# Designs tried in a protein design chat: VH-VL binders against q9vpl3. Part 10

Target 1, 224 residues: q9vpl3
Amino acid sequence: RGKINIQRPKAPHYERARVVAVTQPKYPELPKAKSCFKTRAERTQQQQENPYNEIIAREVRNWLDHSRLVAFFHLSSITADDIFRVRVQLHKQNLHLKSYGSKIIEQAVKNTRYEAIVPLFHSNHCIVFSPDPEKTAALLRIVRRVPQMVLLGGIVEETMLSRNQLVAYAQMPGLHAVQAQLVQTLSQAPGHLIQQLQAHQNSFVQVLDVHAKNQMNEETPKST

## First folded at step 7 (VH-VL)

Design D30
Fold by ESMFold2, fold request of step 10:
Structure D30 (fold): chain C 224 residues (1-224), chain A 121 residues (1-121), chain B 111 residues (1-111)
Amino acid sequence: as target 1 above (224 residues)
Amino acid sequence: QVELVQSGAEVKKPGESLKISCKGSGYSFTDYWIGWVRQAPGKGLEWMGIIYPGDSYTRYSPSFQGQVTISADKSISTAYLQWSSLKASDTAMYYCARDEGIYESYYFDYWGQGTLVTVSS
Amino acid sequence: DIALTQPASVSGSPGQSITISCTGTSSDVGGDNYVSWYQQHPGKAPKLMIYEVSNRPSGVSNRFSGSKSGNTASLTISGLQAEDEADYYCSSYTSSSTPYVFGGGTKLTVL
């Protein structure tokens, strides 16, 4: 998908605000006939099963499906101006700063391999999504001026990374830099190329595996 | 490939204004922080401040806050260090440097050649 | 207040190994803060030699290595060469308002 919702041209002000809002469940109006004889507990449970939470959870799933980079942050008290300036700079790099309630996140990752991330959302948090994993360094350069955003870890090319792993990923040289070093070595070695290749064989396999995973993760769904 | 080229040496009188420049090339200028570092003759390095040219967000060292102005013109990939009124104690070498650090890492990987500013009566 | 302490000078003969220390506090060099090292030849701009305590940028000889223990970071130069004669500065993160604190510098003389 790529976009969260392409079918929202001019929604009623009230309904559009609900689907765009980053919020915990709100209690919608009950159908008059259904609510007449329900117990207080049943009414509360029905209110807690807010249907707008599922719409927002699907939005989060769509971001996860179309993002090759997802970064998780703990967020402490921050001014609206500071977070706005950061969101603008992130957006210029195709990095999308979002905040969702913990219940929405739990619902969004239910029945996925990402259920393991739920404990990260027990405290105040925010998430950055991007289709561009090569923008990880740009993300971390922009965020470092915001000590209130504390990196917890992320997902790159469908692989969960710890904080340190994500930072290391951002600093890795590109595949072209590794290829250039290999070409220079081969060009300078007239006779015993097999010996040098044997010494680097595991390194080459690891780089190729990462590159193949990156290429497979670059496949985007062609929908909207 | 990455290069920072600074404006030429300046000889000034106390009370004069001055704006020196640092032009970056060979990289995405707006994506990296640029710092300014002072070195008085025969002395060590002092960090003065940094700027993110993408939105001109700046942070000054406490000892230089209000003493200088750091700015950037991203259309020509140039950062600036400016004094409104020079003092004799401003005589120093001034370096711009690119910061490549991410998240909690701060270091200058490429440095300009320096601009010598001499302020004498 | 937040100065880093380096020896004023260090000397060694060609081929020897020398170490330059950079001592701070638990608020800068200590803890989890990163340290970087810069080489400066007379009349030249500083050059990054080590970042993040022990990482070597491309183009820097593997004769240069960095380490940290407690509140002290160390730059070690093995196989000392005449070209290594320069001033060396350490730098440490201390806070978001003061992310760069430099040491006083160490003049390395190759005998």
Scores: ipSAE 0.610, ipTM 0.826, lowest interface PAE 1.7, mean pLDDT 79
Fold by ESMFold2, look of step 9:
Structure D30 (fold): chain C 224 residues (1-224), chain A 121 residues (1-121), chain B 111 residues (1-111)
Amino acid sequence: as target 1 above (224 residues)
Amino acid sequence: QVELVQSGAEVKKPGESLKISCKGSGYSFTDYWIGWVRQAPGKGLEWMGIIYPGDSYTRYSPSFQGQVTISADKSISTAYLQWSSLKASDTAMYYCARDEGIYESYYFDYWGQGTLVTVSS
Amino acid sequence: DIALTQPASVSGSPGQSITISCTGTSSDVGGDNYVSWYQQHPGKAPKLMIYEVSNRPSGVSNRFSGSKSGNTASLTISGLQAEDEADYYCSSYTSSSTPYVFGGGTKLTVL
């Protein structure tokens, strides 16, 4: 009678382990069965480094790598049925509505130019991914019926755009060449754009949050 | 080019049913909202309702809720406005119009030619 | 109850500039809400002249301009021509359940 050991971690990636050992003087990420030694920092990190989080972070990286359009929304309270109906209509346009925790987003965008987006995910949110940047207008026509989805901004062709820039992009007529030229013009200083977002992260998030609350016409003061 | 072509003028009696049409061409019909607007003789424009043909999601003006039915057949790129029982007060010009607004913007960029509905005995 | 107020009529001579007003509340014309303007000649369908307060569609003369201040939107027509004689309607968002409201219309007479 044999025992089943299907929950054992995968074999380690020794090439990745060698890179980690060179650049980070800490114990390499080896399978638990091969590692007998853990630091106090590793034990604390394991409490927050859930293996499920790494799988989901890889999913986010894959979406970012394969999406020429990414749109970020703040999401107010909405019924599951209403958001599902919107998700179906978006899906028909090759627009994929997702939501992830902020720590998963941090893990997914680490060491990329997109690290500045992390503060957007500290509140209730959703993200729309698509390989089709020409679908930006279709996205915004569909979500128009959902005042609970408040546009924060997006990424088009690897360039970060503010809310107003994304709306302007969506309204451009016609050809891929025209839309690509606008994106390249907006990206004339991509490092500068990321630095601006990083330098004003809390201010940017607070401005968008106040703007979103005022635009939702909620039964609260418009200033907050 | 975007075009909205409406069905022809109608002369009906009170109590009769009616369904008028609006066929869109030159664009992706299911991707844009279509609105219906009434104009009584010598009067202004009144919004009646709007539909998203992609899933037939509709909204009606409070003044027209329960008075008309807005529908669409996306297989033939056509929106409809229909009454189950016409009244003399339904005599008006009826326009369909495409809404191009995105996010927080609402405006009708292309209009049909109008369908005159006359309801009299 | 949300309503947009326009003057019933305005008039001007050829070559002059005129302004048509559209007054609402902070919940429709005011705030961040957009306003659009439509021109309608007798027997014809309305035509979009201005969208999102001040944007002009292609094919609309640059003699038409739009603006907004407080709860009042304005359509300005410069260099009046006989062909500008028509009815003009403003429209704005009011709520997600009532996303369109039209003004009562303004008859422009070119003298």
Scores: ipSAE 0.593, ipTM 0.818, lowest interface PAE 1.6, mean pLDDT 79
Fold by OpenDDE, fold request of step 10:
Structure D30 (fold): chain C 224 residues (1-224), chain A 121 residues (1-121), chain B 111 residues (1-111)
Amino acid sequence: as target 1 above (224 residues)
Amino acid sequence: QVELVQSGAEVKKPGESLKISCKGSGYSFTDYWIGWVRQAPGKGLEWMGIIYPGDSYTRYSPSFQGQVTISADKSISTAYLQWSSLKASDTAMYYCARDEGIYESYYFDYWGQGTLVTVSS
Amino acid sequence: DIALTQPASVSGSPGQSITISCTGTSSDVGGDNYVSWYQQHPGKAPKLMIYEVSNRPSGVSNRFSGSKSGNTASLTISGLQAEDEADYYCSSYTSSSTPYVFGGGTKLTVL
């Protein structure tokens, strides 16, 4: 009884070998598990090619063009429930809270007067739109309840305002256009620029003085 | 004209419940925060809590958390301060006030006339 | 705990200028500009006199002015009048959890 060499089985008869060769299931190569970890670059490329992003970008542009009040907020670990509650209250005031991806915002404002807002959208953010700039105070009252909504700035009557300027605008009585211009003018007070320029100059002079003093001290021969 | 009118003085015994009211008029009641401030006899002002009447969102001072309940009925433009069980130490003047502040600015521009609560055995 | 410290009392003669100070325990007290002042006459509700450090509500006399330096806010009353005799309280924003903190109050006496 010939010991069946299980380590090197005898080659099957040529007919059997042919049948086995033909009947060997060609298993499709398992799709290489596309690494679920698309590199940031791959994600960015895929987002750029999505026709849906263009549609949303147009929506964003439409909101920007038809809003007299736009406020930008950073969202810091806010719950969906909190957002929803705030959204409802804002909506009652004809304030529309929207959230968009940073890339969508970038696409939306590219080559527009709003391009300057892109740096504000590096993290989780939301935008509040309103056709009524007089609702700025109402907006800022409502968002008080959610400290996770951090005001970054806004646009009022086509004027870009910093956080502080937007708050100041909300506190001003009177005509909206005049308010926005006034706040911008007041914030540009030459004093800060002068102080910054002077600070650098003063620092430079101080460094030079120290250097000069050190050189003088080195040149004073120790009169032994 | 903006006005806050509070309910009348109350004399109660320890252990009794009490609900005092503050009615706002002359403005959109739902759009402004209403705060409650306590002033014990001969003492200073103490913030108790604040409510947004639009949806009754409420925030309490840590010292008053669980001690009182602040509520509002927007249909009648009224805010409430309530105790489930009064203590002698609750004897004080209680003010409601409208918060005019925005964002990080908090200040009261209009005040009620105050409600004196006396709790004595 | 953030506290606002006021002098217990100040006094002045009619026509004089007096200043009431409000000092926070932290540099973060009141943020940049979030200090308010209230006047309270005996048996009356407090009245807002100054908001956001230096702003006067409508109807408040221009004799009242506010300022801030460092962690100290100041209420200045110029041309002191008998009617100015009252308690004065400062208030400040501290945190989202405690948005209102009051000072201990200052009794102003007009001599």
Scores: ipSAE 0.855, ipTM 0.938, lowest interface PAE 0.5, mean pLDDT 87
Fold by ESMFold2, look of step 7:
Order: C-alpha cells, then structure tokens, then sequence
Structure D30 (fold): chain C 224 residues (1-224), chain A 121 residues (1-121), chain B 111 residues (1-111)
C-alpha cells in the first residue's frame, strides 16, 4: 500500500484548521471596552500608520486582553506541516498559537504594562494565547516535541512570569483557587524575566546610542 | 486513580505476530505521552519508544526502530506494541509507562504491571 | 557510547545511609539536564522515586534524596530498611535521538 500513507493523515481538516486559525475572531465581546480607552492621540496615530498593521495590532490587543494565559517562545526554522500539526493539538486544548511581526507587537503593547516584552520579539518568535491558565501543563507537554519552540516566559492572570516560574506554575495541577495563590507567591519571588528584560533593554539602548553617535560623526557637516 | 493495565502474558513461537496492549484510565489519555520499556530476564530497563496518543506522533529508540510498531487507539484509551515476526530474543517483560514531564523534563510517573512475552521454539 | 554508569551492586546495614551513583556526560547527566530514579522490587514494575534530579513524588519517603555534581547524579537512602532491597535505575534525556536512557541498574542488598 504505497498509495496511502497512514503515518500522517491526509485530510481537508488540515486545510480547514489552517483557515480557522487565520480567521480566529478579532473582536471578542469586549472590543467595545477597548474602544472606551482609545484617546484621540491613539486614534490619530492608528490612522497615520499602515491600516493593515493596525488591524493586526488590534487583534493582538484583543488576545492579550482576553487571555489568562500567554506564553512566549523563540521559534527556529520549522516546516509548515510540523508547526501545523502542533497548532492543531494546541487548538484542541483551547490553546491558540500565533505569530506576529515585531513591529506589530510593538504597536500592540505601546502604552501598556507589557511594553517590557518587546525585546523578546526582535528575533523569530511565536505566542500562545488561552483563556484557560490551567492548560499551561498541556501546552508545555505538547510543545515538548518541538525543539524549535524555546520557551521564554509568559503571563498568567495578568502577572508576568519567567520561564522557570511558568514551568513551576504548570506543575501544580488541581484547585484553581490554590493555583491563583501560588501564582501570586511566585510573582513575589525575584523576577528573572524582568531582570533579563531590563538587562536586554539596557544593552539595546547602549547599541542604539553607539549607532547614533557613529551616524552623527559620519554625517557631521562642515561648519562656516 | 491513574492506572495502566496491560494485556496478559503471551507464549509464542518464532515468526508469529503479536500485539500487546496498555489501557490507561483515571486521566486524560490523549494528553500524556506513553512509553514502552523492555526488560530481558535478569537484565536492566531499555527504552523502546514513545507515543503521543492525541495524534499518534511516535519516536523510537534507534535500537528498536523498524523492529516494533507503537500505536494507539484514543477512542478506547489504549496504546499498543506490536511485532510482525517475533524472535526468541524478544523474550522479555514489556512495560508501558506514562510520561508526566513537561517542557525539557522527562520521567515516567505511572507504570503498567508488565506483559511477559515468551518466544521459544 | 552514551550509557549511564551505575555500580552493579551496593550494600548496607539497616539504619545506615547509602548512596548510588549514576555517571554520564554533559549531554545526559551534566549541565542543566534532568535525572530521574526508579526503584524496582523483584517481579514488580519500576516505581518513580526521584524526578528532576532531587524532587520526590507524593508518597515517596523523605529518606530518599537525589543530587547531582558535575556529570554524576546520586541517589541517597538514609535510615536503610529491609524493604529498600531492590534494583535502582537512573534515567536521563539524551540529545542523541534516544531521548530516554537508563543506567545499567544497581542491586541494593540490605545486610
């Protein structure tokens, strides 16, 4: 039976699942609440930028606002088939794998408490969103087979967690009230992710300062 | 309450086929990896392979690649280990075990009771 | 060769402490790699005693502890009891396409 490969399903489901992932709702019920917080300056900035970028940035904001679990990964080169299979398994657990351009992420988190995550997206990446923080263990169990997805950290119940803190949270299955208390306790421990982001941020600023000085020296005009 | 129940002991002749089973209960069967481990009489443990029952994604130890088939039927929460043609050297105890590890952590927290396979001429 | 090396046997008297070693490489035991330990009584399935180097599952006695130094992991059993007489296996993840590797096993005899 060389004509049928049973090791990997050949199904319209693959094509439908891909379409479903692309067409996931951009506007959960609370988009009207998001509109209440828009200022005229934010509206004007959105109109002056590429309209496609702002539509996608709004999608990211909606996911961030309505997800109790957000996980950030560095993503190495991977085939579309391999990542699609993982996306399907994640979707079965109400886990939504997304990828956005770094400029879209910057635009989406501008003026939010999540601005500190922007340096994580200067390299190739992906993000997993879910309304179900108790699915963190399921997420990490599924991605175990994908060495190309390297966990960077996450957000649980609006609290930023380092990689190690997120893994520790995931290993505590059971009562949700107890899990919420443990997340609060883990957030009080020294935040390795915050320290790494601050160090990365300082390094990034230093590189920009050196670059600006080099550009100014190179372009300095003659004076009369 | 997590339980892995394996099929009963088998006595076979060389060249016969065999499929042994491991039924999981008390947990979400499709959410956890299931591994197979061989133990020859009086010898140590040898990892054979692992399956994710959610989509039957499998990986095999190089020593067992092409020697056995690992599969699962998620509708009845059962994993399988199968030989198309048994050899006398396949005489061993075979365990299934659940891997509870997440992200870069790997360990078997629950084990089946074992299935003794005896292959003799 | 990526085999994990354990002594073939160790022995101790009741009430004493004993240590079982598991030596590998920086690719399986060393570095940030995790090691687990399993106990197996004759005729029974293995039982997880230690995971992630030093963590005990619920229901495992505090007499069992795990540690790691360099490329060697150690299982320590304090207050040795007759019931501890069993085979003990270490295990780790390896990056050489055999993600689960067991040590050769150590027979613990309680004198």
Amino acid sequence: as target 1 above (224 residues)
Amino acid sequence: QVELVQSGAEVKKPGESLKISCKGSGYSFTDYWIGWVRQAPGKGLEWMGIIYPGDSYTRYSPSFQGQVTISADKSISTAYLQWSSLKASDTAMYYCARDEGIYESYYFDYWGQGTLVTVSS
Amino acid sequence: DIALTQPASVSGSPGQSITISCTGTSSDVGGDNYVSWYQQHPGKAPKLMIYEVSNRPSGVSNRFSGSKSGNTASLTISGLQAEDEADYYCSSYTSSSTPYVFGGGTKLTVL
Scores: ipSAE 0.575, ipTM 0.806, lowest interface PAE 1.9, mean pLDDT 79

Design D31
Fold by ESMFold2, look of step 9:
Structure D31 (fold): chain C 224 residues (1-224), chain A 121 residues (1-121), chain B 111 residues (1-111)
Amino acid sequence: as target 1 above (224 residues)
Amino acid sequence: QVELVQSGAEVKKPGESLKISCKGSGYSFTDYWIGWVRQAPGKGLEWMGIIYPGDSYTRYSPSFQGQVTISADKSISTAYLQWSSLKASDTAMYYCARDEGIYDSYYFDYWGQGTLVTVSS
Amino acid sequence: DIALTQPASVSGSPGQSITISCTGTSSDVGGDNYVSWYQQHPGKAPKLMIYEVSNRPSGVSNRFSGSKSGNTASLTISGLQAEDEADYYCSSYTSSSWPYVFGGGTKLTVL
């Protein structure tokens, strides 16, 4: 009996029972050293077949609707221990670190004003949510220790801010100054901001991932 | 009102251990990074490392990795710089300083008065 | 090597403006990178004079200003006074294993 595989040609000269009984066909293992983007895409594909994606999408909508601060980061390869330690420190400041698949984000923001953020989630990422926009400075002090978390931008009081705008917001002393800054930036289209972040994200992600892996080799031996 | 007060001058011999301190007051000690900076007599400033007292996460300059230990006790708002075995070349002034920078900005806005460490045979 | 180059010394007369340079590369001084400046009187701890290229901390005279052009940052002191005589250090951040780099220092002499 033959097994037809679209990815593999049929071998008409082989005895199928002999090949199966003696040697199991072993498909090449996917390289583990491929970029985190492929790993993320594989997880997203599996999750899109999950019947609970709408429940998770509702969670994302709830976070977006009730958070006055949302910060978007690219996430390079990072150990589970390091990301857990960061999550604990952020949680102490009422900052909530989350990650969702791009299809779930797309579903969550469909037909909303946030639909323009979807391109940010085609690569490995994380999001920090908080009801407390005054915690932006605390967020940015904590993430200094994590070069694997690269700030892309954020949302403050329902206004989209670029990376530099979010950092400037964190340094401003009063609500009046924040309102004046946000009014000046409202002339930008949200889609233009997202496209600029996406274009630069691809360029810097590969370089940063190499540096992060080099740091891990120098500071901490790879776990086996 | 922000103040960093360091422990007093030390005179030691090579091979001895030493732990010097830096006590912060007038601000939320656990929310700001603390750096240690060395200045040999008549020389410039050298960054040694930093600590986040919130969870004692540390990062060292390559020149000092494995040569000193940076630690903190957040219950008494104090950071420490420690040697297990001093060398004569460790003779220097040692400063602690608070780093007020966020994300990709780094600068020391408040400095301790310095601790002179003299190591001679 | 990532190094910040400062002149070893500069001098000026009271009332003059002087400029201390700090030259690096596009990875430390140039581009979007930040530079800070510290003043150190003999026997004293350093004091922050300028952060993020051009910002002055509270309590620092507006006679001190910072700027950069290309890969060179500059500290300018206008209306030079006797108390400005000190050592001045620039510093920057790099993304390598040298996250804080100090320049070699510049001795300012007020004539």
Scores: ipSAE 0.379, ipTM 0.684, lowest interface PAE 2.7, mean pLDDT 78
Fold by OpenDDE, look of step 7:
Structure D31 (fold): chain C 224 residues (1-224), chain A 121 residues (1-121), chain B 111 residues (1-111)
Amino acid sequence: as target 1 above (224 residues)
Amino acid sequence: QVELVQSGAEVKKPGESLKISCKGSGYSFTDYWIGWVRQAPGKGLEWMGIIYPGDSYTRYSPSFQGQVTISADKSISTAYLQWSSLKASDTAMYYCARDEGIYDSYYFDYWGQGTLVTVSS
Amino acid sequence: DIALTQPASVSGSPGQSITISCTGTSSDVGGDNYVSWYQQHPGKAPKLMIYEVSNRPSGVSNRFSGSKSGNTASLTISGLQAEDEADYYCSSYTSSSWPYVFGGGTKLTVL
């Protein structure tokens, strides 16, 4: 008696197979509740605009609109304790450290002049706001304590600056000092031009004088 | 005008403790890092450590870690360098300096006059 | 260990231009632009002469200039004067746990 292969039972006789096929209860396909099989994409699209997100987005816009200094940082494996310590130091300087989700930032800056900052927020980030652009140097001195805070760039006086530009800005003398230097430089420019023009004229006169002297020496008849 | 004034020269014996000071004036003391630099007689400059007076956050050179303590009192705009037990090898000139650098830039624009520490038996 | 190498001594005559080099041994020596130079007269505290490779602080003579090429920073003193006789130290930022490194110093003699 051949070993009954329980893993691959022999197909029944064709007549039996027909009867079994006809007598199998046809269960109506359960209505695929659309709600249970929503694709991740559909679930993400139906994320009901959380009224709370709108409020936060408005807050972000308010900070952006009222800040003369905005600095963007990437946070690389930073601890909550480190963030807290830095926040305290920044606060003493009237610098406000905030952290927002990327989606909130996108919503906040959508159709605004700040839309260009969205690509900066792909990972863990924080933003520092200040009403005083003169605090840029102070900010950059404080964040030296935390290597995990990586400066990405910023906005100063409505101008977007790269990391290097922001650092350079922080090192510049105050606006008035820069203006004074500019005026001084501009005031010296005409003097230099005059000197150069005079130098050329003097050189030309010297050449002419030498030429004249040479001609006079040639015209003196050798009185034999 | 920005000025750093250090305490006077010290003559000590091995095993004694010492604390020297550096007082800053003419600027916001809490906003700038302060560093300490050692210079042995006839030798070059060596960084010892730095402190942020705003919250007394301190970093040490590996060579000086555990050998000295750097501290600050922001109420009187003063930074300190201290030893628990001096060695003859600690004989040197010690300078405090203000770090003007920002973010990833490090340079010292103002220096104290130096404190000479002599340790001899 | 990250080290900055300077010549032990350099000499020049009054009115000449001299250059002091500072060479880093590792690629980790300094972000590309973070070299400073200090002047130290005997018995005096160091004085900042150049920061961030080529910038002069207020009050420093325009005879002093800084540059960098590759891993070597250079301090150039033009129109050498007797008062320039001093020790010169370079410093650089390092990416290591301790960011401050000094060179060994260069003694400049004015002949």
Scores: ipSAE 0.769, ipTM 0.890, lowest interface PAE 0.7, mean pLDDT 86

Design D35
Fold by ESMFold2, look of step 9:
Structure D35 (fold): chain C 224 residues (1-224), chain A 121 residues (1-121), chain B 111 residues (1-111)
Amino acid sequence: as target 1 above (224 residues)
Amino acid sequence: QVELVQSGAEVKKPGESLKISCKGSGYSFTDYWIGWVRQAPGKGLEWMGIIYPGDSYTRYSPSFQGQVTISADKSISTAYLQWSSLKASDTAMYYCARDQGIYDTYYFDYWGQGTLVTVSS
Amino acid sequence: DIALTQPASVSGSPGQSITISCTGTSSDVGGDNYVSWYQQHPGKAPKLMIYEVSNRPSGVSNRFSGSKSGNTASLTISGLQAEDEADYYCSSYTSSSTWYVFGGGTKLTVL
């Protein structure tokens, strides 16, 4: 059977469609008049809004609030055994593989700075949470064997990173030193938050460039 | 710092089994993929396959699927390449190499010294 | 495996610049894939010279540079020296089942 290069699909096909959906105007629906018999849409809506969904949404919010690393993946068709094997290996590295419905994700991140992630969950997905951002490299080395998991991006220390930024972050030597500086800047008093975040993003890119050079210099093959 | 040390040269007859080793040191052995590369005498490099020692997950080049077994023992930081029945065409130099790649990059940054396997009738 | 196409040999005089080509297809070198280059002296293991198309590892001379255009990657060695005489291999990712394909190798002779 043919070879499938899932790990290298150009995200534009799926990401562009999701971006277009997000940018389209959404009009509120007017309240519907009630009748003696419920429609199929109303019955489905009632089931989707039960208290169980709010409990799960709080779980998602707790994961987002208490994880220093969050990675988002598109998930193609995969057997239960294959995904279980990946979950076990990730768990050994303190990486927690989860999946949630898009409505639950939307409910969890509503009115938060993470609201922009909702479109990522309108299709098959999975999320990896961890308190350990230094495990990003371990995550990405493990995921290389799972072509069904296509990296979309992530959150590191409450900063959203693109796919390429997350990969570059994972390659940095001295990850803790960079993280400590980022945390200290984010903990400053409110005031010039946008300016501080922009300065951090620019400094982070510069640090990534310097560290990429240092990684290359330090990884010289041993001569024979 | 990072070093891959392979087992010594082997001289074998067709039909015999063989297991050669590659011991990694100076890094977290279970966190990096280890590849095996074959080089027949006077020929180029051929990728045979790769292993993640953390759980011994393997991937083989289609040309070598079913021809060899790649394994690892993480307790002694050692990867293995094994044949159940050698052929004269298996005469080659065999290298192990560490894969430095992250997610979508693929390159070998450290190589073992090689193990020469000679199979003669 | 499908090998990437390299010239069988290349030669140059000390001080010259030479270029070794590595031609593949749209599914490997020509895709959105990275290319790496390895140097191998006789009787020795390969040594990584270039990764991710154009990056040099620590300890590799700045006389070595890499580039890619279309389906062809190139390794350029400027200021050719006697110790550069070796075999050179390119490598690229092709698919989820075939993480590495190597070129056929190029023997560099320093005249």
Scores: ipSAE 0.528, ipTM 0.770, lowest interface PAE 1.7, mean pLDDT 79
Fold by OpenDDE, look of step 7:
Structure D35 (fold): chain C 224 residues (1-224), chain A 121 residues (1-121), chain B 111 residues (1-111)
Amino acid sequence: as target 1 above (224 residues)
Amino acid sequence: QVELVQSGAEVKKPGESLKISCKGSGYSFTDYWIGWVRQAPGKGLEWMGIIYPGDSYTRYSPSFQGQVTISADKSISTAYLQWSSLKASDTAMYYCARDQGIYDTYYFDYWGQGTLVTVSS
Amino acid sequence: DIALTQPASVSGSPGQSITISCTGTSSDVGGDNYVSWYQQHPGKAPKLMIYEVSNRPSGVSNRFSGSKSGNTASLTISGLQAEDEADYYCSSYTSSSTWYVFGGGTKLTVL
């Protein structure tokens, strides 16, 4: 008597298989509740604009509009306690440390002059706001002891600055005069580039002209 | 003008306590770090520690941890270095120095005149 | 242990250029632009001469310049003068438990 293979039952006789196939109850396909099969994309699109997010976005916009100093930091494995300590110290200097989600920031700066900051907010970040640009040095001295706060850049007097520019700004005596100089230097940078490009082109043209003149002089037959 | 003025020379015996001072002027005292540096006679500079007077956050060199205490009184723009029990090996010139301390900048831009501490039996 | 190594002494004649080297034992000293140089005359406090490898503070002569290559920072004094005779110390910030480290110092003699 052959060992009944329970793992691979022998296919029933053709006639039996036909009867089984015909007698199998056809269950109507349960209406796929559209709600259960919403693709991640559809779920993300139907994220009902949380009225709360709009309020927070408005708050962020308000901070941006009323701040003369804005600094952006990446937070790398920082503890809540460390953040709190820094926040207290910053607050004593009228510096306001805030943390917002990337989506909120995107919503807040959409179609504004601040839209360029969106790429800075891909991970855990915080923003420090101040009405006083003179506090830039104080800010950078305070965050010095917190290596988990990585400076990404900032906005000073409506001008976006890189990390290095912000540090340089903080080191300069007489903030307003230096700002004016920076703006002037930045405004002159394109002019200088154009001048350099033009200088190279002019030099090239001059070399070509000299070459052409030399060729013409060689082709002039010495009429003896 | 930025100036750091240190207390006068000290002559002490082993086992005595001592507190020397460094007063800052010409700048916002609470906004800059103050470091202490030791220089033994005929030897080089040794960093001891540093304090942020704004909140008295302090860091010590491992060699000086537990050997000295660094403190500050922001009300009078003064930093302190103190010993509970002096040793003969503490005989040295002690300098306070202002650290510029902006984010990734680390250097002492202004120095006190130094305080000579002599510990002799 | 993070250490900065300097030559014990360097000498030069007036008008010459001399270079003092500062070599870090750790990659941490060489990776960042945290090197500073101080001048110390006998019986005087140190004076900042160079910060962040190559920057001069206001009031420091343009005869002093700094550079870095790999783990070695260098202070160059051009047009050597008698007044330049002093001890020179390099310093660096470290992320370790020792925030600041000084070199052993270099005595510069003007011959």
Scores: ipSAE 0.636, ipTM 0.823, lowest interface PAE 0.7, mean pLDDT 86

